# VH-VL binders against o82653r152to333: the designs that were tried, part 7

Target 1, 182 residues: o82653r152to333
Amino acid sequence: KSLNVGIIGPPNAGKSSLTNFMVGTKVAAASRKTNTTTHEVLGVLTKGDTQVCFFDTPGLMLKKSGYGYKDIKARVQNAWTSVDLFDVLIVMFDVHRHLMSPDSRVVRLIKYMGEEENPKQKRVLCMNKVDLVEKKKDLLKVAEEFQDLPAYERYFMISGLKGSGVKDLSQYLMDQAVKKPW

## First folded at step 23 (VH-VL)

Design k7
Fold by ESMFold2, fold request of step 24:
Structure k7 (fold): chain C 182 residues (1-182), chain A 122 residues (1-122), chain B 107 residues (1-107)
Amino acid sequence: as target 1 above (182 residues)
Amino acid sequence: QVQLVESGGGLVKPGESLRLSCAASGFTFSSYEMYWVRQAPGKGLEWVAIIYTRGRTIYYSDIIKGRFTISRDNAKNSLYLQMNSLKAEDTAVYYCAREPEWFTFDYYFDYWGQGTLVTVSS
Amino acid sequence: DIQMTQSPSSLSASVGDRVTITCKASQGIDNDVAWYQQKPGQAPKSLIYYASSLYSDVPSRFSGSASGTDFTLTISSVQSEDFATYYCLQHNSYPWTFGGGTKLEIK
């Protein structure tokens, strides 16, 4: 059994730290073709006959530079096509940065990915770097800010660096892998 | 064809409240983030607030310090600004504004209303 | 909050002059700057987005550029319809912030 997991978020969200913590040691970097595009593998988690593969998606916040408006829909659709090929998509952001100075592009990414359900793909929102947030009330406010987005099946409050909440995420992913197809 | 029309401005005394409305037409209102921007007479533009399409994601400028509330009613194609505890410094023309569709990640106001004047004086 | 320091606050020019207007961001904001033109008694109009991209139907005499945290709007040859007030806007982080404005007046 296998599960392909995409991790999307800004470069400072802690994607590699999270996958390294879940896997223990980073597997040697390798490319894997998903449809028409190769993606870097961040890590592989294996338990028994079940494998969870994590992939990085660093270029998905497409900027309209030099394109006319009419062309932008085609460019956006091409950039987002590889995201739809993952079984589970983790949308990750730095919740500490969000509380201090919300990044406009990150907010748009969270809203875009959470707007419409995808019947072939499960999506989860991961609020990373909770170890940097002093008051838990602030974490609940951020969760409430995004809780009406129907595409997110579940919300995780984690620290990829310190490991807080990571067991719950790992267990969720393994559960999805063994229950496939769903 | 896209049209934004503000209303509800007027003369009020310090400490009073006022509610501004922005009626939208010519586009799918529920698919767009909406904004308030203000301009004091003879002064520059000041960003006031954004509300996202579902009405739950909201950011305010520090200049209003919790006294204003942005809201929207997607069934009525309407944007609102509830202004409480008004001060003389809030005297301004208030514009509602729209940005392009979210999927472009273009961050500019492509349509503005005509503005509505709020005057706060004793 | 990110401060946008716009200069000059006003300037005078004749038709045909080259004009430059600058905004400096208080921190790194990538190219997340837009420029607006506002004529008296009118709502602002979009001019430049993403630091250097022209909004539709904006004349090619307008251009924008970025260097680090310095952002520049240039009018290569001012026309009579260009006398207006110009504003930059940063949209990198909430809250968004405008520069103080630059009034371009006929000399």
Scores: ipSAE 0.598, ipTM 0.823, lowest interface PAE 1.5, mean pLDDT 82
Fold by ESMFold2, fold request of step 24:
Structure k7 (fold): chain C 182 residues (1-182), chain A 122 residues (1-122), chain B 107 residues (1-107)
Amino acid sequence: as target 1 above (182 residues)
Amino acid sequence: QVQLVESGGGLVKPGESLRLSCAASGFTFSSYEMYWVRQAPGKGLEWVAIIYTRGRTIYYSDIIKGRFTISRDNAKNSLYLQMNSLKAEDTAVYYCAREPEWFTFDYYFDYWGQGTLVTVSS
Amino acid sequence: DIQMTQSPSSLSASVGDRVTITCKASQGIDNDVAWYQQKPGQAPKSLIYYASSLYSDVPSRFSGSASGTDFTLTISSVQSEDFATYYCLQHNSYPWTFGGGTKLEIK
C-alpha cells in the first residue's frame, strides 16, 4: 500500500522540520513510470509493507518577490492543478505567526484549499509550531476560525520540531494508505 | 452592474448602538470577501474589518477594541456592522467594499458603496 | 500592526507637473501595497495594486514602484482630474492599514 502526500504552505511553515521528524529515507519510486516530475520527494515513512511518500509543493503563490502580477497568476494556476495529483494534501501554516499577525496570503491559501471537497483527494489543515504558543486556548480559536471549510477532513495541531501531535498525523496518513481506494 | 448600498447611519448618543447594512447586487455576493472602511469628516481612511465568504473568518482593526461585529447574510446579499458602545471618535462615513474573488489573489477594493454617515454626539 | 508612513501630507502642483508620493512600511511587506484616489464627496477609487499594477481604466500617467519598504506613486504629467487625495494601503498582514493620505492641490 502507498500514499502520495503533498505538503503545501509558506516557506517558513516548518515543512522540512515535520518531514525530518517523520521521514525514513529518500528513495527512487518502485514504479518509475509515474508522471510526478514537478515535485521533489521529501521522504518516505514506512511501516510494514505500507509507505507514505511526502512531496514538497511549489510555494509560488506565497513568494511573489521578483515576479510580476501576470507571471505569478500563471504560476499559481499551474501549481494548483499539480496538487490535485496527491492522494492527501497537507495544508500547513505557522500558528504562532498567525496569532501574532495573520499573513493575508496564508489565510487565502487555507480558504482556497478548504473551499470545495475533492472526492479523489483528502485535505487536512496542519497548525504547526504549537510549541511556541503560550496559551493553548488560542489554538482552539484558530481552529474555529477555519472550521467552516468543507474540504478539510481533519485538523492537526503539531510541532514538527518537537514532535508534539506528529504521531496522530502519522497514524491518520497510515490509515488512509490502508483504506485506499476510498 | 455591481452595486453596494449602505444604510443605517444617523445621529446617536455616546454609549448607544447602531447597526449598519450594506445591500449588494449585480454579483454573486457569497463568492466575495467583504470589508468595512471608515473615514472621519476631513480625515483619512481607516480599515475596520474583513469577513470571508462563509462568515466565520473575520479580522478587525484594533481601533474598534471589540465593540463592533461584522456579519453577513449570503441569502439576503447583505453585509452588516453592529456597532456597540459608540463613542464620539466613531463619527465617520462608513463604506462597505468588495475585493475581487479570492481565487485571483488580488488585494484591492474593486467596488465601494457610497457610504453612510454615523454621527455620535450628545 | 504595520505602520504606513505616507509623505507628503499635502502637495501643490500645476497641470503638467510630475508628482511623486511615497509610503514607507514599518517592516517588510513584499509588494503588498495598493493605492487609492479619493475626490471630495466620493468613495475612494482603486489606482494600483501589487505595488505597480494599474487597475482597469487607470491612465498610464499613473505608475507605482517599490524598493525595499519604500513605495512610490508617480503621476508623470498631472491633469485637472487628478487633484484629489491619495492613500496607500498595506495588505500583507491583518489588520490592514492605510497611510495617512496625500492631498494633491492645484497651485
Scores: ipSAE 0.603, ipTM 0.824, lowest interface PAE 1.5, mean pLDDT 83
Fold by OpenDDE, fold request of step 24:
Structure k7 (fold): chain C 182 residues (1-182), chain A 122 residues (1-122), chain B 107 residues (1-107)
Amino acid sequence: as target 1 above (182 residues)
Amino acid sequence: QVQLVESGGGLVKPGESLRLSCAASGFTFSSYEMYWVRQAPGKGLEWVAIIYTRGRTIYYSDIIKGRFTISRDNAKNSLYLQMNSLKAEDTAVYYCAREPEWFTFDYYFDYWGQGTLVTVSS
Amino acid sequence: DIQMTQSPSSLSASVGDRVTITCKASQGIDNDVAWYQQKPGQAPKSLIYYASSLYSDVPSRFSGSASGTDFTLTISSVQSEDFATYYCLQHNSYPWTFGGGTKLEIK
């Protein structure tokens, strides 16, 4: 069984920390080139007969408003082309930073990726760096903020650094793996 | 292309009920949070209620809590506000609004209807 | 409930003037503040979200800033079409609450 997982999020989301924690074998210098974007292989998780491959998505950057309306279709097409390549998409952000100094771009990303379900792709929201959050109530607040976005199948509160909640995420991903012809 | 059209407003007496509707078009209605805001004549804006995409999460203003019910029918692209036990203080233009539209990371638009007037008077 | 104290309630300015409107939150609300413009007989128009981000169709002369619980809307150079009533909104917690409004009038 195999699964291709894309991880998107801002630079401070802790993507590398999570993959480092999850992955037994780090794949260096591997990339997947598409017509629009080159994705870096972050690592491969193997358990038994199941393999989960993690990819970065550098093409989806947080931006500020300022572009003309005419470029919307082109931008959307480019973004979705890369995102749709993955069986599972993890949208990740720093929950502590969100609580302390929320970034509108991050919120925009979360909501954008959560607005519509993709029948060919499962999406999950990962609130990372929970270890930095002192009050559990604050985490619940963030969960409440994003809980009703239709595209997200599951929500995870994790610490990629400390490993909290990562087992659940790992198990979820393993469960999503399917037999593929390649 | 995005359009929100409120309807159902009118003149009613205190204690009576009224149901407002908001017809949405030009977007995937089920993907967006919807909310009501009202404005009494010559006064400021007042948030009334919000309903999330799946209708599971709802919040009300304290002033209308227990009297008004927000709901949505995603199949009909419609938002509703059932107003019971109306008071004179509920007299206002009621606006239907949608959360901002997400085109890409760099596009951000909010949408409001033109409002419907509710007058509560004896 | 969180109160948004908006000031001033009214302001007179001339075209070209720099104008600042302030909302003070009764408690910490992060950057969960939006600003609206409303002209007579019209629905409110969204100007700013999350304290300092402009909606895509809003002129660059508008800006928002935050410092603690103090939020400001600034028009760097008032234009004739800017004379209207402005409202701040906090959406950090429910119930959402608007400021009392600021009417910007021609001097």
Scores: ipSAE 0.015, ipTM 0.589, lowest interface PAE 7.6, mean pLDDT 85
Fold by ESMFold2, fold request of step 24:
Structure k7 (fold): chain C 182 residues (1-182), chain A 122 residues (1-122), chain B 107 residues (1-107)
Amino acid sequence: as target 1 above (182 residues)
Amino acid sequence: QVQLVESGGGLVKPGESLRLSCAASGFTFSSYEMYWVRQAPGKGLEWVAIIYTRGRTIYYSDIIKGRFTISRDNAKNSLYLQMNSLKAEDTAVYYCAREPEWFTFDYYFDYWGQGTLVTVSS
Amino acid sequence: DIQMTQSPSSLSASVGDRVTITCKASQGIDNDVAWYQQKPGQAPKSLIYYASSLYSDVPSRFSGSASGTDFTLTISSVQSEDFATYYCLQHNSYPWTFGGGTKLEIK
């Protein structure tokens, strides 16, 4: 059984820290043949006959200066096409930053990815860096802020650095791999 | 053709309330984030608030936090600003504004209304 | 909140002059700056988005640039229709904030 998981979010959201915590320090290929579009493999989690492969999905949050208006539309369309290739998409953001000063692009990414259900791709919202949040009740307020988004099957509150909540996420992903095809 | 028309401005006394409306036409209103921006007479532009397409995600400028409420009715293609506890400093022309299509992540106001004047005076 | 300090507050120029207007952000905001033009009695008009991209139908004499936290709007050769007030807007983080404005007046 296998599951391809894309992780999308701003570069400092903690994608590699989470992946390292979930898979330990196992060596993973920089790219696999099934992902020749320059998506880097962040790691592979293996348990028994089940494998979960994590991919970094750089993209829309890193829009480069110098793009013309028409070029921006084409690049956005290309990036969205590659996102649809994953079985599960983790939308990850820094919840501590969000509580201080919400990043406009992050808010739009969360809402865009959560707007419409996709029967062929499962999506989850991952609130990372909970270790930095002093009032844990504020995490519930952030979850409520995005609760009306039907495409997110689950919400996870985690620390990729310290491991809080990470086992719940890894168990969810293993369950999805076992239950394929959905 | 995209059109935004504000209404509901007028003369009010300090401490009173006023509700502004913005009627939208020529586009799928429910697919766009909407904004209020204001401008005091002879002064610069001031960002007031945003409301996202589903009406739940909202951010305000700090100076009006707690006194103004932005809302939308997608069935009526209408944006609202409920202004409570008005102060003389709230005297301004209030504009509603739209962003371009959400999936492009373009961050500018591509259409503005003509504005409605709110005057707060004793 | 991110402060946008816009300079100068007013500027006099003749047709054909090169004009530069600057906004400085109080912290790093990437290229998340837009520029607006407003003529008396009118709503603002979009000129520049993402620091340097021209909005549709904006004349090529307008350009924008960024260096660190300094953002510049340039009019390479001012025309009679360019006399207006100009504003920068940061859209990196909520709440969004405008600069104080620059009134470009005929000399």
Scores: ipSAE 0.563, ipTM 0.810, lowest interface PAE 1.8, mean pLDDT 82

Design k7
Fold by OpenDDE, last read:
Order: C-alpha cells, then structure tokens, then sequence
Structure k7 (fold): chain C 182 residues (1-182), chain A 122 residues (1-122), chain B 107 residues (1-107)
C-alpha cells in the first residue's frame, strides 16, 4: 500500500520537523515524479507493507485576490496546480505564531483550501507547534476559528518537534494508504 | 472539568415519546461530534446516532431510524435525542458521548456520560 | 452493515494470565477499531483507538493489534481491576457496530 501526501504551508509551519519526526530518520533529499511534475520528497514513512511519501510544496501562498502564487524564492518544480496531485493534502501552520501575530495570507490559505472538498483528495488541517502554546484554551480558540471547513476531513493539533499528536496523524495517513504501484 | 450529563430518562409506555438531553461542559461543545450509545439491561453496547459539529451531518442506526432524532444546540451546549414510537426493545441506558479530545497536550481521551435509563413497559 | 464478531463471549482467567479477545469484521475496515472496558454499573471506558493506539490513562499491559479483518485486544498480565466486560467497535462506516462483548471473569 502507498500514499502520496502533500504538505502545504508557510515556511515556519514546521513541515520538515514533522516529516523528520514521522520518518524517524533523517532522509536525504530525493526527487520523485508524480505524473508530469517532479516534487521534492521530504521523507518516506514505511510500516509493514505500507509506504507514505511526503512531498513539499514550498512557496505556495495566496494573493489578496485569493489566487495562488509562487514565491519568487520558491523552487521552480513546485506549482500551485500540483496540489491536486496528492492523495492527501496536509495544510499546516504554526498555531503559536497564529495566536501571537496572525498572517492574513495563512488564514486565507487555510480557508481557501478548506472551502470546497476535492473528490480525489483528502485534506486535513494540521495546527503545528502546540508545544509553544501555554494555554490550552487558546488552542480551542484557533480550532473554533477554523472549525467545520467542508474540505477538511480531520483536524490535528500537533508538535512536529516534540511529537505530540503525531502518532494520531501517522495512523490516519497509514489508514488512507491504498494498493497502488509505486 | 469535562462533563456530560444525561437527563430525561424514565418509565414510558409503548408508543409514547421521550426526549433525552445531554448537558456538556468543560470544553468547546461546538467543535466536537457528539453521539448516543445505548445498552439494554444485561446486554451489549449499541450505537444509536451521531451528529457533526454544525448539525448538518447526521447518521442513525437502522433500528431507530425514522423514530429517533438526534439534534444539538451549540449555544446551549446541549445534545438531544427525541425518541418517538418507543418500543419495549428500546429499554436501555442511553449514553451521550463526545468524540476524542484533540486539543490535549499530554493526554488523549474520549468522554462519556453516566447514562440515563429509559424503560418502555406496558 | 458491517458486523463485528467478537470472541469469546466469556473467559475465565487468573491474575497474571495473558488473555486475548478477538473481533472479526465482516469486511475490510482498515484500522478503524476501538476497544472499550466496562465494569458493572459504570459507563464504558476507552482503551484502544485506531486498532493499536493506547489511550493516555490505560496501562501498558493492554495492547491492540490488527491483521486484515481480525482485531485483537491483549492483556499481557491480567490484574484484579481488569475483570470486566470488553467491547470492540468499528467506526469505519455507518452504522457504527459494536462487538457482542467479552466478559472476563476470575477463575
């Protein structure tokens, strides 16, 4: 069984930390082709006969108008249109930063990706860096802010760095894997 | 601090109606899916119904479908089960339950109430 | 509907024994299985979620495993407080379905 997972979020979302924790080992940068697009592999999680591949989507943000754009500093191989190529899309953001100094671009991204369900893709919202938040009630507030967006199947509160909540996310991803060619 | 308290149970005759309530406290009620589970005396657990956060998505067990209605009032932190056309086989302790807690740093729990007894007898 | 066939319906054990309870799903349900413990006069208590994940307050002597459509709850060393009725639950698809229960009694 296999699963292709895309992770989208701002640079401070902690995508690499999460993938490093989930994989359990430092993974050398590898490139894999998905359809006609080459994506950088962040890591591969293997349990038994199931493999979950994590792909980065650097520099993908939304303009004020609501359309996607690529940061000039972002890698050329990743495009906004490639988001739809993944079996599961993880939308990640730094929940602590959101509480302290929310970025409207991040909020817009979360809402945009949660607005409409994709029939070929499952999406989950991952609120990362919970270990930096002192009050649990603040997490609840953030959850309330982004609750019940139609496109998100599940919501995760995690610390990619410390590992809190990552087990649940990992299990979820493993459960989404299907028999398909590598 | 999380509490689920069921109420509304009692003795009723077949064909009568009863409304159960579940009062929730200690968490953001509107952020969680809620469901009912019942257990007949000396019998096993039986799932009854589930309602999603905004109440738009609902699923029922086949045995109660059409007779029971699950609903929620997020403003009142309350879950309800309207039971119509009650039968003797509906006699059970009814539990309200919350989906697992996602917002706990160090602990992972789901929560159940203590249940309320519904007895349907002629 | 998905059926969960739980076995055995009852078993006797002594403190320190290893016990296993099994639920077999009528079809593929991935790992969407939970296990509950219930003592007389009490609400069910959650033990396992996603087939093999342990709730935070559950002793490590409890474990869950999955193989195809077979799900197993294991108590490595039964303690006096473990004598209760256990239930499996599938929540892969609606309607959710519980197993018939297993009563663990003192030998």
Amino acid sequence: as target 1 above (182 residues)
Amino acid sequence: QVQLVESGGGLVKPGESLRLSCAASGFTFSSYEMYWVRQAPGKGLEWVAIIYTRGRTIYYSDIIKGRFTISRDNAKNSLYLQMNSLKAEDTAVYYCAREPEWFTFDYYFDYWGQGTLVTVSS
Amino acid sequence: DIQMTQSPSSLSASVGDRVTITCKASQGIDNDVAWYQQKPGQAPKSLIYYASSLYSDVPSRFSGSASGTDFTLTISSVQSEDFATYYCLQHNSYPWTFGGGTKLEIK
Scores: ipSAE 0.005, ipTM 0.548, lowest interface PAE 12.1, mean pLDDT 85
Fold by ESMFold2, look of step 23:
Structure k7 (fold): chain C 182 residues (1-182), chain A 122 residues (1-122), chain B 107 residues (1-107)
Amino acid sequence: as target 1 above (182 residues)
Amino acid sequence: QVQLVESGGGLVKPGESLRLSCAASGFTFSSYEMYWVRQAPGKGLEWVAIIYTRGRTIYYSDIIKGRFTISRDNAKNSLYLQMNSLKAEDTAVYYCAREPEWFTFDYYFDYWGQGTLVTVSS
Amino acid sequence: DIQMTQSPSSLSASVGDRVTITCKASQGIDNDVAWYQQKPGQAPKSLIYYASSLYSDVPSRFSGSASGTDFTLTISSVQSEDFATYYCLQHNSYPWTFGGGTKLEIK
């Protein structure tokens, strides 16, 4: 059984730290094709006969250059189409940074990915770097900030560096791989 | 035609409250993040607050945090700013503003209201 | 909070002059800078977004650039309608912050 998981988020969200805790065996220099795209594999989580393949999407944030408003809309839609090809999408952000100085692009990304349900793709919001946050009540306030976003099936509070909460995320992903229609 | 019209400004004494309104028309109001920006007479622009489309995500300038409350009523196409414990330094023209559609990730104000003047004077 | 230090606070120029206005961010903000023009008694108008992209119907004599935390608005050949006050805005992190403004005056 296999599951293709996209991870989207800003640089320094902790995508590599998360994969360090979860990776069993990386397939060296390999690419996996999805419907119409080829992406570099960040890592593979393996347990028994089940594997979860993680993909990075580093080129989704397009620069604007000399386009009219209507043309900008079409280009943004084209860039985001490839994200819909993953079985599960993890939207990851640095919750510590968010509490100190919320990044506007990150907030917009979280809202954009969470506002419209996608019946063909499961989405989860991953609040990373919880090890840097002193008060747990602050984590709850951030979760409340984003709670009315219907596309997110679950919210995870994790530390990719320290491993807190990572087992819950990996178990969720394994459960999705088992339940996946074949 | 996109229009933003502020109202509710006026002369008040320090410590009093005012409620500003911004009436929106010509676009799907519920699909846009909305802002308040102010400008003291003869001074520069100052960002005040944002409210996201569903009214649950809000950020304030540190200068006014705790005294002002931004809100929206999507059924009435209206944006509000409740201003409490007003001080002389709150004297300004208050603009409501809109940015381009949320999916563009280009953050600038494409439409501004005409502004409403708030004067806080003893 | 991110501070935007805008300079100069005022500037005199003649029609045809090249003018540069700068904003310096107190920390890295990528290209998350917009520029606005404001004439007396009017609401501000968008000139530039994402540091260098021209807003609709803005004349090509306006340009923007970024180097590290330094952001520059350039008017290559000032016209009589360009005498106004100019503001930068950072939109990288909340709260957003404007620069202090630069008044461009006729010499």
Scores: ipSAE 0.531, ipTM 0.793, lowest interface PAE 2.1, mean pLDDT 82
Fold by OpenDDE, last read:
Structure k7 (fold): chain C 182 residues (1-182), chain A 122 residues (1-122), chain B 107 residues (1-107)
Amino acid sequence: as target 1 above (182 residues)
Amino acid sequence: QVQLVESGGGLVKPGESLRLSCAASGFTFSSYEMYWVRQAPGKGLEWVAIIYTRGRTIYYSDIIKGRFTISRDNAKNSLYLQMNSLKAEDTAVYYCAREPEWFTFDYYFDYWGQGTLVTVSS
Amino acid sequence: DIQMTQSPSSLSASVGDRVTITCKASQGIDNDVAWYQQKPGQAPKSLIYYASSLYSDVPSRFSGSASGTDFTLTISSVQSEDFATYYCLQHNSYPWTFGGGTKLEIK
C-alpha cells in the first residue's frame, strides 16, 4: 500500500520537525514527474507493507504581498496541479502562535484550503506545537474556529517536537494508504 | 541541483537596448515566480521586477518607468529582461532569482544567480 | 512605497562580539521581511525569511526578530566568515524594497 502526502503551512509551523519525527529514515531525494510538474520526495515512512511518501509543494503559497483575490486564485490554480498529486494534504500551522498573534495570511490559507473538498484528495488540518499551549481550552477554541471548514476530513492536535498526537496522525495516514503501483 | 545562470550583460551606450536571459535548471521552472534584482557598483540591492508563473501577473519597480520588460518562457526554462532606453544609472549587476516558497517546508528554497554585469557608458 | 531604513550603515566588530542590525519600516508590513548576506564579488545569500525564520543552512548564531515596524538581525557571536554586507528586504507590498545595507567589518 502507498500514500502520497503533501504538507503546506506557514513558516515556523514545524513542518520539518513533523516530517523528521515521522520519517525514521530519509530516502534519497527522488523526483516524481507529472505531466506538468516535478515533485521532490522529502521523505518516506514505511510500516510493514505500507509506504507513505511526503512530497514538496512547489509554488503553493498564499502570500499577502501584492495579492488581490484574483492573484490568490491564480496562484492557487497554478499550484493546483501539484496539490492534486497528493492523496492527502496536510495543512499545518503553529497553534501557539495563532493564539498569541494570529496572522491573517495563515487564516486565509487555512480557510482557502478548507472551503471546498477535492474529490481526489483528502485534507487534514494539523494544529502543531500544542506543547507550547498551557490551557487545553485554548486549543479547543482554535479547533472551534476552523471546525466549519468542509474540506478537512480530520483535525489533529500535535507536537512535532514532542511527538504528541503524531502517532494518531501517522496511523491515519497509514489507514488512508491504498494498494497501487509503486 | 538548482541553478540560475544569467547572461546577456555587456557594455552598451546610453539609449541602446539589451536583453538579459536567465537559464533555470534543477526545479520545475513553471511553478515558481521569478524576479530580477540589480546592484550598482558599490551600492545596495534594488528590486527590479517580478513575474508570476504563467506570466500574466507582473510587477515593476518605479525606477524602470516602462523601459524594461520582464518575461519568461516556461518551455525553455528561461527568464528574460528586455532593457530599452538604457541610462548610465542602469549600470549594475543584474541578478536572477527564484521566489521563495514561504508556505512550503522550512528548507533553503531561495535561489539567486551569480549575476550579469550591464555597463551603460558613452 | 514602503521604506526600509537600515542602521547602521557600517559597523566594526571583533570575532566573538554580539552584533545587531536594524531595519525600520515606514509602515506596517507584518513579518514580511527577509535578510540577506553578501560578500564581495558574490551574489546575496538568504539568511532569514518571515522576519525570524532561518534558512536551513544558516548557522544558529544568526537570528531575526520583529517588533512592530522594527526588524532586527542579530549575530550572537561574530565569526570570521560573517564579515560581509547585510540587507533587509520587505516584500509585504510592491514594489519590494531593500534596506540600504550594513557593512560589517573587522575591528
Scores: ipSAE 0.022, ipTM 0.571, lowest interface PAE 6.5, mean pLDDT 85
Fold by ESMFold2, last read:
Structure k7 (fold): chain C 182 residues (1-182), chain A 122 residues (1-122), chain B 107 residues (1-107)
Amino acid sequence: as target 1 above (182 residues)
Amino acid sequence: QVQLVESGGGLVKPGESLRLSCAASGFTFSSYEMYWVRQAPGKGLEWVAIIYTRGRTIYYSDIIKGRFTISRDNAKNSLYLQMNSLKAEDTAVYYCAREPEWFTFDYYFDYWGQGTLVTVSS
Amino acid sequence: DIQMTQSPSSLSASVGDRVTITCKASQGIDNDVAWYQQKPGQAPKSLIYYASSLYSDVPSRFSGSASGTDFTLTISSVQSEDFATYYCLQHNSYPWTFGGGTKLEIK
């Protein structure tokens, strides 16, 4: 049983901290022996006969920086198409930053990934850095802000630094790997 | 051709309410984030609010929080601004504006309406 | 909220002059600045997005640049149709904010 998981989000969202926490002390020797195509493998979590492979999505642009070329729309769409190859896509953002000063690019990323369902791919929204949020009711407000997006199957409130909520995410991913194909 | 036409402006007394409308045509309205921007006579531009395509993600300028409500009706290709408890400082020309489709990540207003004047005076 | 301090508030120029208008952001905002032109009695018109990219049909005499938190609109050789008020807008974080404007007047 195996599951390929892509993680997207801004560089300061905590993607590596989360994957390091989930991979933990399981060992590098159990890592998947596969060649990545255009995506770097962040880690492999193995439990019994089930593996979850985590991939970074470094080729995706959260901020346009092109030369004003007429084909920029096609280039952006092409880069986003590459994420459709993953079984599960984790869209991750810093919820503390969002509550203080919402980043326009991050809001747009969340909306784009959540706009339309993909029958071959499950998507989840991961609200990271909850340990920094003073009023915990504010987390529910952010979740409600994005609840009209049909593509997100599940919302996770986590701290990659302190591990809060990370076990629930890991269990969800293992459940998806066991239940494949869906 | 893309058109944005504001309406509903007029003369109103302090404390009263007014509802502005923006009728959109020439594009798929439901695919675009929409904005209100205002300008007091002889003054600069002031960003008022954004509403995302599905109508639930909304951000306001701090100056109008709690008194104005932005909304949209995608079936009628219309954007609205409900303005309550109006004050003299709300006197301005109100523009609706559109940005390019969100997936380009090009954050500018590519089309503006011609504006509707709201005058709040005793 | 991010403050955009625009200067000068006004300036006078003759046709053919080089004009520079500056906006300073109160914090880092990457290149998330757009520039607008507004003539009396008209809605604003987009000139520049992403700090330096020209909007469609904008003359090449307009250019934009960024250095840290300082953003600059330059008109290399002012034409009679360029006399207007210019605004910067930051779109890095909500709420978005305009600069105070710069009125470019004919001398």
Scores: ipSAE 0.603, ipTM 0.825, lowest interface PAE 1.4, mean pLDDT 82

